VHH binders against UDP-N-acetylenolpyruvoylglucosamine reductase (murB). Designs and how they scored, part 31

Target 1, 297 residues: UDP-N-acetylenolpyruvoylglucosamine reductase (murB), of Aquifex aeolicus (o66805)
Amino acid sequence: MLFLKNVPLQNLTTIKIGGRVSFYAEPSDLKEISLCIDFSKSRDIPLFVLGNGSNTIFGDVRGLVVNLKNLKGFKVKEIKGKFFVEAFSGTPLKDLIRFSVKENVKSFYKLLGFPASVGGAVSMNAGAFGVEISDFLKEVYFVDWEGKLQKAKRDELNFSYRKSPFPKLGIVFKVVFEFERSKENILPKYEKIRRIRKEKQPINLPTSGSTFKNPEGNFAGKLLEKAGLKGFRLKNVGFSEKHANFLVNYGGGTFSEVVDLINIAKERVYENFGIVLEEEVKLIESSGSDGWKVLGA
Key: E = the ipSAE of ESMFold2; O = the ipSAE of OpenDDE; V2 = 0.75 times the mean of E and O plus 0.25 times the DockQ between their complexes.

## First folded at step 21 (VHH; framework vhh_brivekimig_d4)

Design g1 (from y2 with A61E; at its last look DockQ between E and O 0.91; V2 from the best seeds 0.58)
Fold by ESMFold2, look of step 21:
Structure g1 (fold): chain B 297 residues (1-297), chain A 121 residues (1-121)
Amino acid sequence: as target 1 above (297 residues)
Amino acid sequence: EVQLVESGGGVVQPGGSLRLSCAASGFTFSKYGMSWVRQAPGKGPEWVSSISGSGGKTEYEDSVKGRFTISRDNSKNTLYLQMNSLRPEDTALYYCARDDSSGYVYGPDYSSQGTLVTVSS
């Protein structure tokens, strides 16, 4: 494994916005993950875990980006009428959705349309249509920040709406899910949800998914639309005409433009409704002489 | 600040030769081992060769042994890669890297331009 220097991040994210990171690595096994942790510690720099880059927007970063793309694949055991699916962190979530539809698995298909890796989905507790990925977790294997492999059962982990104990506890290495077959054919329900998501999502513009979490009893997209922000554009970035909660890149968008647009949205929604929006997207920057900061953490 | 500037790339036919240079500044050149790394179009970066600070020890990846020779001139702060018997699979952007006493293997520095080697008919 090589440690690459001054790597442009824009093409490693779905939104196609990013500065350069000082160091970058793509570990393929536990030993290489431990080397990444040791590298970060020995140089006293932060370490950021990257999956498909579907929920992160980067500025310039003084640190190490660890991309788990080489940790792919899953295997299935059927025991006593249940599926136990062991998936590496870098496995695309869509591969598990495809498995779940093929095997008529209850409920999991509702998570279709997340362009995330398994590890990324677990790290944000991805959820849609009344389910969250943590509802299906049995256990997580992770490398702690001392470089040691750990295992935690679901009941030892605290998840909540769009919150996860990862990466605070360590780097997710692989995950075990527990699935059950549905008694009813799920395919019609899967197709209905797929149609709904297709009609409401931006097409042909780079995005990082939903910008803001939904507030209690409300929807961020509706609040943004009522504040006049659906289709609102600031230079090369804006909120989608199809769904206001999707920040899109029209080409050449910058991290600074994203921050400015997000701040405009927060201010207008607060002024109009008294509601404080919280980012679902992760904004990461450490450019400048004063060191690294995370915005909207 | 540390600066490394690669040069000497170009277009050659299979079986041809090229000599790459890496001009170093901003550090005491002879104190550090140096490496060549490359990245072929559409492929990941790979290590090619390394040389110790004194020039007394060299290492090569298996596919280039016997064809490539790494060398250095510490009086000129310059690293070299002599590439003979070039093959189409040697086509890549070539970078030099400064090694240090840490046990980590560095790849390309993408703030550098590198030097492009194209082996084609």
Scores: ipSAE 0.563, ipTM 0.834, lowest interface PAE 1.2, mean pLDDT 89
Fold by OpenDDE, look of step 21:
Structure g1 (fold): chain B 297 residues (1-297), chain A 121 residues (1-121)
Amino acid sequence: as target 1 above (297 residues)
Amino acid sequence: EVQLVESGGGVVQPGGSLRLSCAASGFTFSKYGMSWVRQAPGKGPEWVSSISGSGGKTEYEDSVKGRFTISRDNSKNTLYLQMNSLRPEDTALYYCARDDSSGYVYGPDYSSQGTLVTVSS
């Protein structure tokens, strides 16, 4: 494993926006993850874990970005009619979704709209259509910030709406899901959701998914639309014409443009409705001696 | 400011030779180990060779052993890579990197342009 320097991050995010990071690594095993942690500690620089980059937008970053894309693959055990799926954190979520659909697994197919890795999805507690990925978790193996592999059961971990104990506890290494077969054929439901997403979301454009969380009792997309932000564009970035809660990079978009749009959106929604929008997407930039700065909430 | 400037790349036929240079500035050159790394088109970066600060210890990737020689002139703040018996698979952008005191080997610094080596008939 090499530690690369001054790596551009734009191609490592689904929205294709990003500055440069001081150091970048792609660990292939547990030992190399530990090495990355040691590297960051020894240099007193922050470490950011990157999955598929589907929920993060980077400015220029002083620190170490660790990409877990090389930790991929999953194993399945069937016991008493249940599937136990052990998956590495870098495994594309779509691979598990494909498996779940093939085996007629209950409810997991509802997560088909997330272009995230397993680890990324778990870290953000990805959810849609009434389910969250944490609903299916049995165990999580993670590397703590001392570089040691830890194991926790689902009931020992606190998940909430778009919140997980990661990366506070450490770096997700692998997880175990428990799946149950549906008594009904899920294919019609799966196809329905797929259709809805295709119709309502800009799935073929560079995006980072939902920009804002849904406020209690509301939908961020609806609020943004009512505030006149649907299709609103600032230079090379804008809110989608299909879904007001999706930022789209129309080519050459910058971190600054994203930040400006988010601020405009927050201001307009607040002025119109008295609601404070909270970002779902992570905006990461350097904060000097303070390490990582996450803009917004 | 730490600066590393690579040079010496070019186009050669298989079996040919090239000598790469890396001019270093902005730090005490002799206190740091130095490395050569390369990145072929469409491939990830790979470590090629390292040399200790004093030049007393050298290491090589298996694929270049016996063909490449890393050296340094601390009086000139310059790192060298003598490449003999070049093969098409040696075609890559070559970068020099400064090692840290903790023994980490760095990959390419993408702020640098590197030096391009092309081996083709």
Scores: ipSAE 0.368, ipTM 0.744, lowest interface PAE 1.3, mean pLDDT 92
ESMFold2 (binder alone), look of step 21: mean pLDDT 79; pTM 0.802

Design g2 (from w6 with A61E; at its last fold request DockQ between E and O 0.94; V2 from the best seeds 0.74)
Fold by ESMFold2, look of step 21:
Structure g2 (fold): chain B 297 residues (1-297), chain A 120 residues (1-120)
Amino acid sequence: as target 1 above (297 residues)
Amino acid sequence: EVQLVESGGGVVQPGGSLRLSCAASGFTFSKYGMSWVRQAPGKGPEWVSSISGSGGKTEYEDSVKGRFTISRDNSKNTLYLQMNSLRPEDTALYYCARDERGYVYGPDYSSQGTLVTVSS
């Protein structure tokens, strides 16, 4: 495994915005993951764990980006009418969605449309339509920050709305899901949800999905719209005309433009409603003054 | 400040020869192993060859073994790659990298490297 230097990050994210990272590696196994941890600690530099980049907007990163893309694949075991699916962290979530639809699995299809890796989805506790990925999780295999392989059962892990113990505990290596076949045919409901997501999402523009978490008792998209921010554009970035909570890149958008736009949105929503919006998207950067830490943890 | 500057690339015919150079500065050259890495158009980077700080140990990727020779001149802070019996699949941007114990650097994408084209 090579440690690449001064790697552009923009094409490693779905929003296509990013600076450069000092060091970059793509580990393929446990030993190479441990080597990445040793590398960042020995240099006292930050580390960021990257999946598909579907929830991340990069500035410049003086540190190490560890991309788990080479950790791919999943295996299925059917035992007593249940599916146990062992998936590597870098596996596209859509592959598991496809499996779940084919096998008429209850509820999991509601997570369609996340352009995330399995590990990324688990690390943000991705959720939609009343379900969260942690609802299906049996156990997680991860490499702790001492470089050692650990296993945690679902009941040892605390997930909540858009909160996950990863990457704080370590780098997700693989996970085991427990699926149950549905009594009813799920295909009509799957197709309905697919159409709803397709209609509401910005079709043509790069994005990192939802910008802000929904505040208690409210919807971030509605608050943004009422504050006049639906379709609002700041240079090369803006909030979508289709869904105000989707920050989009019109081409050539920069990290500083994103930060400015987010701050404008927070100020207007606070002025109009007294509500403090909190980002769901990860804004990742680091300067030369940062020591070792896990970015986005 | 570590600086590595590659040179000596060019266009050669299959079966031809070329010598690459890497000028090093900003560190005690003889204390570090060095590597050549390359990146063909549209492909990821790959390791080519390494040499120890003293020059006493060398390693080669299987596809270049017997054709390429890595060497160094510690008095001139220079790393070399002598490339003989060149093939079209050797076409790539070539970069030199300083090794650290347990880690091998790949390309520095702020650098241009030196282009080797084997054509015809």
Scores: ipSAE 0.608, ipTM 0.837, lowest interface PAE 1.0, mean pLDDT 92
Fold by OpenDDE, fold request of step 22:
Structure g2 (fold): chain B 297 residues (1-297), chain A 120 residues (1-120)
Amino acid sequence: as target 1 above (297 residues)
Amino acid sequence: EVQLVESGGGVVQPGGSLRLSCAASGFTFSKYGMSWVRQAPGKGPEWVSSISGSGGKTEYEDSVKGRFTISRDNSKNTLYLQMNSLRPEDTALYYCARDERGYVYGPDYSSQGTLVTVSS
């Protein structure tokens, strides 16, 4: 495994925005993950775990970005009519969704809107249409920050709305899902959701998913829309014309532009509704100048 | 400030030879192992060769063994890569890297590297 230096991150995020990171690595196994942890510790730099980069935007980062894309694949066991799926964290969620649809699995298809990795989705407790990925979790294998592989059952882990115990506990290595077959054909429902997403979300544009969490009793997208932010653009980045809670890179967008837009949005929504929006998207800049989230140690 | 500047790249025909150089500054050159890494167009970076600080130990990627020779002149703070019997698959940007704490570094994308093009 090579530690790359001064790597541009724009191509590693779905929104195609990113600064440069000091160090970058793509571990292929547990040993290399541990090596990454050691690397970061030895240099006293933060470690950022990157999945598919579907809900993360980077500024310039002084640290180590660890991309787990090489940890991919899943295996399935059927026991007593249930599917137990063991998937590495770097596995594209879409692969599991395809499986779930093929096998007529209940509810999991609702997560089709997340172009995330399994680890990424778990880390953010991805959810849509009344389900969260944690609803399907049986076990999580993770590398703790001492570089040791740990195992936890779902009931031992605290998940909440768009919150998981990761990366606090460590780096998700692999997970076990428990799936149940639906009694009814899920294809119509799947197609319906697919259609809705196509209609309401900018799925063909560079985005970072949902920008803000939904406040209690509200939808961030609706609040943003009411605040006049739907379609609002700042230079090369803007809130989608289709969905106000989606940031779109229209080409050449920058981290700064994203931050500015987010701040504008938060301010407007607060002014109009007295609601404090919270970011769902991870904004990472090691300088911490704006107080954004830094992952890892 | 650690500085590494690669040079010596160019266009050569298959079977040709090139000698790459890496000028190092900003650190005690002889105390560090050095490596050559490369990145072909559209591919990920790969390790090519390493040499210990003293020059006493060398390692090579299998694909370049017998063809490439890594060397260094500590008096000149320079790392070399003699590339013989070049193949089209050797086409890449070549970077030199300073090894640290047992870790192998890939390209530093703040550097332009040196381009080696092997084409008939």
Scores: ipSAE 0.750, ipTM 0.904, lowest interface PAE 0.5, mean pLDDT 94
ESMFold2 (binder alone), look of step 21: mean pLDDT 81; pTM 0.828
OpenDDE, look of step 21: ipSAE 0.637; ipTM 0.853
ESMFold2, fold request of step 22: ipSAE 0.598, 0.540, 0.569; ipTM 0.838, 0.815, 0.813
ESMFold2 (binder alone), fold request of step 22: mean pLDDT 81, 82, 82; pTM 0.830, 0.831, 0.832
OpenDDE, fold request of step 22: ipSAE 0.747, 0.742; ipTM 0.906, 0.905

Design g3 (from z2 with A61E; at its last fold request DockQ between E and O 0.93; V2 from the best seeds 0.76)
Fold by OpenDDE, fold request of step 22:
Structure g3 (fold): chain B 297 residues (1-297), chain A 121 residues (1-121)
Amino acid sequence: as target 1 above (297 residues)
Amino acid sequence: EVQLVESGGGVVQPGGSLRLSCAASGFTFSKYGMSWVRQAPGKGPEWVSSISGSGGKTEYEDSVKGRFTISRDNSKNTLYLQMNSLRPEDTALYYCARDDSRGYVYGPDYSSQGTLVTVSS
C-alpha cells in the first residue's frame, strides 16, 4: 500500500468538489488499515475514512484520507428463511440493493437512493422512507483506533437518526445484515421508489445527497423551498431545482461556495421559520494538529 | 521545504531507453532512501524502485527487474532511474519520493507534475 501525497479529493466525492489532502491511502486488508492508523498516529494527523464520498465535501485537508474501496464484496447465507449477508465496508450499497431486490427482501430496497458504500451508509445510518440501514444490521466488525479488530452486535451499538457510533469506535471493516424475505412482491414498490427518486432528486447531477437533516416534524427540503432556496445558485454550486435539499455542482464548484450556500440556507430558514438546520453532509476542512474541522458540527 | 523535481521523460519506442532524474532539495539527501513510483493512465500508482540513502541497497518491482536501474548522486542531490528495454506498459507518469524512516511507502506527490514516459510504436 502506498501513501499518496497531496491528493485532490474532488474526484473522490460524488459532488466532485474537494480540495487536497496531505495523505491518501486505499487499504486492501486489515493489516493495511492498521498501517493507516499507525501512519496517522505517528504523524499526529487526523484520519478520515472515506466511502464513496456521497455525503462528504472536502476543502483542503491536512491529514490522512483512507478510502476503503478495495474492501468490497459480500457473501450470503440463508438460514430458516432469513438471509445473512456479510459485506465488506467498501462494498457499494447498490450491490446489496440489487441483491435485496432480486431476493424480494423486505424494505432494504428503500435505501436505493444512497450512492454510498456499506461502511459509509452504516456510519451515517442512512435512512429513507421509514427505514434505516441499522434496522438491518446484525453485527459490525470494526477496527478500533488501536488497530484491533472488534466485533459488536447491533444491540450493543447506538444508532439514531443519521447517527452511528462510527467513526468514534473505529473503522467499519465488515458488517452482517439480516434480511427477511417479503411476503409480497417488492418489485412494484421498488420501482415506485426509484421513480419518485428520479422525479424528485437530481440523480444525474453531481450532488452530495441531502444537505441538511430533517428537523423534527419537518422536512429540510420543504423549509428550504419555502425560504426561496430551491434553485438558488451561487456561482458554480446551487440548490437543486428538483429538490432544495440537494446541492449541485454545476461545474467547477468549490468548497467555499458550498459553505457559503449552506450558511445562507441556514440563515434564511432560521429567519423565516426559527428552525436551526443541521447539516447532514459532512464539510471537512483542515484544522491542523487539532484534527478535522467539520463545519456545522 | 522538501522539493523533488522529476525530469527526463519523453516518448520512446518499445525497446528504447530513458533516464529519469529527480532533483532533491530542502533536506539532507543522503540521509534518506529514495523511490521511484509511477502511475499509468487510468490505473493506480505503483512502486517501481527504491534505493537506500548511501546507495548501497536497491530494490525493484518484479516487472522492471533487469531493465531499470535506480541510482543516486548524493553530491548532486539527484536520484536517477535508468530505464532500458522499455515496454508500452511502462507508460506512466513517474514520480520520485523520499522514503520514510518508519517504513511507510509513499506514492506520488501530486503537487509535482512528475515526468511523463510514453512508450509507443
Scores: ipSAE 0.786, ipTM 0.924, lowest interface PAE 0.5, mean pLDDT 94
Fold by ESMFold2, fold request of step 22:
Structure g3 (fold): chain B 297 residues (1-297), chain A 121 residues (1-121)
Amino acid sequence: as target 1 above (297 residues)
Amino acid sequence: EVQLVESGGGVVQPGGSLRLSCAASGFTFSKYGMSWVRQAPGKGPEWVSSISGSGGKTEYEDSVKGRFTISRDNSKNTLYLQMNSLRPEDTALYYCARDDSRGYVYGPDYSSQGTLVTVSS
């Protein structure tokens, strides 16, 4: 495994915005993950765990970005009509969705459309249409911040709306899911959800997905629209004309423009509704002067 | 502070030779091992060769053994790579790197331009 230096981050994210990171590595096994942790701690620099970059907007990072893309693949065991799926953290979530649709698996297809890795989805507790990825989780294998492999069962882990104990507990290495085959054909419901996703998302411009979490009893997109922010543009970034909660890059957008736009949105929504919006996207930058820590935890 | 400047690349035919140089500054050159790494267009980076601070120990990636020779001149703070019997697969952007005695292997520093070697018929 190589530690690359001064790596541009923009093309490692779906929004295509980013500065440079001091160090970058792509571990392929437990030993290499532990080496990444040791590397960052020995230099007293921060560490960020990256999946597909579908939820992240980077500034400059004086630290280490650990990209889990080389931890790929999954295997399946079927026991008494249930599937136990062991997936490495870097496996694209869409690969598990494809498997689940092919095997007529109950409910999991509702998570279609997340461009996340398995590890990334678990680390944000990705959810849609009444299900969350943690609903299917049996156990997680992770490398803790001492570099040791740990196993946690689902009932030992606390998940909630867009909240996960990862990466706070460590770097997700692999995940075991429990799936159940449906008695009814899921394909019609899958196709309906796929159509809904295509209609409501801005797929023509780079984005990190939903910018803000939905506040209790409200929808962030509706609040932003009522505050006049649907389609609002600040230089090279803006909120989508199609869905106000999607911050998009028109080309050449910068981290500082994103921060400014987010702050305008938070201020406007608070002024109009008394609601404090909370970010769903991860805004990641670091001068490195604060020493070792896990960014975006 | 630490600066490494690669030079000596060019276009050659298969079987040809090139000599790459890496000028080092901002650190005590002789105290550090050095490496050459390369990145072919559209591919990931690859370690090529390493040399100890004294020059007494060298290592090579299997595909370049017998064709490439790493060397250094500590009086001139310069690292070299003599490349003979060049093949099309050696086409890449070449970078030098300062080794880390703690067991970490560095790839390219993307703040550097590197030096381009093109082997084509």
Scores: ipSAE 0.608, ipTM 0.842, lowest interface PAE 1.0, mean pLDDT 92
ESMFold2, look of step 21: ipSAE 0.580; ipTM 0.846
ESMFold2 (binder alone), look of step 21: mean pLDDT 80; pTM 0.816
OpenDDE, look of step 21: ipSAE 0.637; ipTM 0.852
ESMFold2, fold request of step 22: ipSAE 0.585, 0.579; ipTM 0.840, 0.827
ESMFold2 (binder alone), fold request of step 22: mean pLDDT 80, 79, 80; pTM 0.809, 0.809, 0.816
OpenDDE, fold request of step 22: ipSAE 0.781, 0.777; ipTM 0.924, 0.924

